VH-VL binders against Flagellar assembly factor FliW (fliW). Designs and how they scored, part 33

Target 1, 154 residues: Flagellar assembly factor FliW (fliW), of Carboxydothermus hydrogenoformans (q3adg3)
Amino acid sequence: MFILRLFSPAFGEIEADESQIFSFPEGLPGFSHLKKFLLIRHRDNSPFFFLIAIDEPEIYFILIEPSRLLADYHVELSCEQQGLLHLSEETPVLSLNIVRIPPEAKEMIINLKAPVVFNLQEKIARQIILDADYPVRYPIPLSKVKEKADAGTK
Short names: E, the ipSAE of ESMFold2; O, the ipSAE of OpenDDE; V2, 0.75 times the mean of E and O plus 0.25 times the DockQ between their complexes.

## First folded at step 24 (VH-VL; framework fv_ficlatuzumab)

Design o6 (from n6 with heavy chain T108K; at its last look DockQ between E and O 0.83; V2 from the best seeds 0.84)
Fold by OpenDDE, look of step 24:
Structure o6 (fold): chain C 154 residues (1-154), chain A 124 residues (1-124), chain B 107 residues (1-107)
Amino acid sequence: as target 1 above (154 residues)
Amino acid sequence: QVQLVQPGAEVKKPGTSVKLSCKASGGTFSDYAIHWVRQAPGQGLEWIGEIIPIYGTANYAQKFQGRATLTVDKSTSTAYMELSSLRSEDTAVYYCAREDMHWGSKQKYGMDVWGQGTLLTVSS
Amino acid sequence: DIVMTQSPDSLAMSLGERVTLNCKASQSVDRYLSWYQQKPGQSPKLLIYDASKRATGVPDRFSGSGSATDFTLTISSVQAEDVADYHCQQYYRYPWTFGQGTKLEIK
């Protein structure tokens, strides 16, 4: 069992499973040289994720599950985009959006135009620019974040 | 050092159009949004719009919707603003400015680099 | 549109004095506020972003504070080179809007 250990100034010591490591063949905008990222959920059942650059752990992104905020937001990928991510109908996929949250902010800005799509099977991911006319900057209160009911407390 | 270079001045007649240029040098172009802001003589700043080359999107203030057109030439790292149906009230210094679109932990919001501005004079 | 109102319109201060500039939004802009300095005959320069973060190269005497609708730019000890117009700007909602500016002079 491979365990990744890294130190991030923002998070301290992090221990993660190799299954949480994703390859970004093209990196992210402005960080094309960074090809490996650690994806961690903020908390159990939290819609927030952190995407941490393994080679430069001081660089991280905050991501969110848009379904927890926006019911009418749908990520539609072209065939070409699906190909880039090696997606099939049976491929487990996670789609997250990068958010900007200033210190002490009560509102976040979400990039709806360009989600980050994860192939959970092959552990590859890309930021995809959608053809749909979604805003690059969409402000929304943090208080509107919906928590998923823990299915286990039956 | 990153710079945005703008022409010094343009003189136009009412009813005509002008296309202002903003050339970026010394850094990446596509990773930044380009904003256009104008300032009439003795007045405050007014936001016109932005273009985000990496995403291929532009946003306009309603006041300029349909009259201003923002474009970019990535090959020359140049942003353009075309303003049609010019009026005397359009007389102002027009600035381009960049904003970091790297939304990671190192992101800095705000327009951190400005051009020197182009003085547009609209007169009969 | 979110209207940004700055106060005062102008002020004259003595060297070394504490300067306080105010910016008020017609509705909450949370922390999405920037301050710009514009010296005579020059382009604006970013001072503060996210209400309180100093831009690169900005002297420590400049500080930003506030949230929602009320914001303040403070110069702890004003210097001669601080003579300028100061502009606040919200980037919470489109269209982005600026205040009308405050002119700072030295007595």
Scores: ipSAE 0.891, ipTM 0.942, lowest interface PAE 0.5, mean pLDDT 95
Fold by ESMFold2, look of step 24:
Structure o6 (fold): chain C 154 residues (1-154), chain A 124 residues (1-124), chain B 107 residues (1-107)
Amino acid sequence: as target 1 above (154 residues)
Amino acid sequence: QVQLVQPGAEVKKPGTSVKLSCKASGGTFSDYAIHWVRQAPGQGLEWIGEIIPIYGTANYAQKFQGRATLTVDKSTSTAYMELSSLRSEDTAVYYCAREDMHWGSKQKYGMDVWGQGTLLTVSS
Amino acid sequence: DIVMTQSPDSLAMSLGERVTLNCKASQSVDRYLSWYQQKPGQSPKLLIYDASKRATGVPDRFSGSGSATDFTLTISSVQAEDVADYHCQQYYRYPWTFGQGTKLEIK
């Protein structure tokens, strides 16, 4: 198996499985030139992930899986968007949202308008802008995230 | 270095509308929120609203809902604010400012670049 | 709307003195607070974001502290170029709101 090794100022030396690498054909906001990212989970049973640029590993994003926190949040992709991600009915998909967490903050801000959608089979991902009227800046207590994560292990 | 260029002054009569421009020089509004803030003579700063072109969203202070309209022309890197039904109390300097929205590890937060402002005078 | 109240309304300081400016929110804004400097006849300039982080190019004599409802901006040694109005601003909940400002003058 292929083992990726890279150094990130924020994470130190990272050793990762090739299966954690995703191609971003359009990059991400502010970084359209960055086409390959490493996706790592913060830790077991955590809704948080880090998305680290392979070519510039000082650049990373914090992502959260909203499924257990926001029961009414639905990611609906158009046929065109599904095509851009090579999705079919049986394709395994992961949808994560970019968050902002200032140091010492008690609440994070989630971008619910534009989830990052991952094709887990073909290892391709894109940020998708939803048609629904979701907010770009949605605050949620970090304590609610820990409570949901703890309940999910039971 | 990016500059936000605004016209220096506008004079309007009550009951009319104005469309103020804000052009990015040496950069774009891609991945930025564009804010509009006004300051009446001798008064503090008042937030009018924001537009986030990449996400197609806009938010307005309730006071301006229905009177203010924010738009962006991406091809010219120009943001616009239209304010209708002008009154004398709308006399103020109107600033545009940008906020970086990429939300990555290198983000510097807040309205970091401001235009020099347009003085709008509303009088008979 | 979250009301931001600054104190004092104005003050005059000698060069080299320590200045503390206060900002109080009518409800918690967590760490989502910024400070702006506005010199006479100029547009605002960002000084502090996320309550305590200095913006690029801001001298280290400027520092911010606080959380929730009570915030301070400190200038450790006032310089002549610090003559300005100072505004706090919350970006926690819409609409975004500014304090009324504090005017700093040199004696």
Scores: ipSAE 0.797, ipTM 0.894, lowest interface PAE 0.9, mean pLDDT 90
ESMFold2 (binder alone), look of step 24: mean pLDDT 90; pTM 0.926

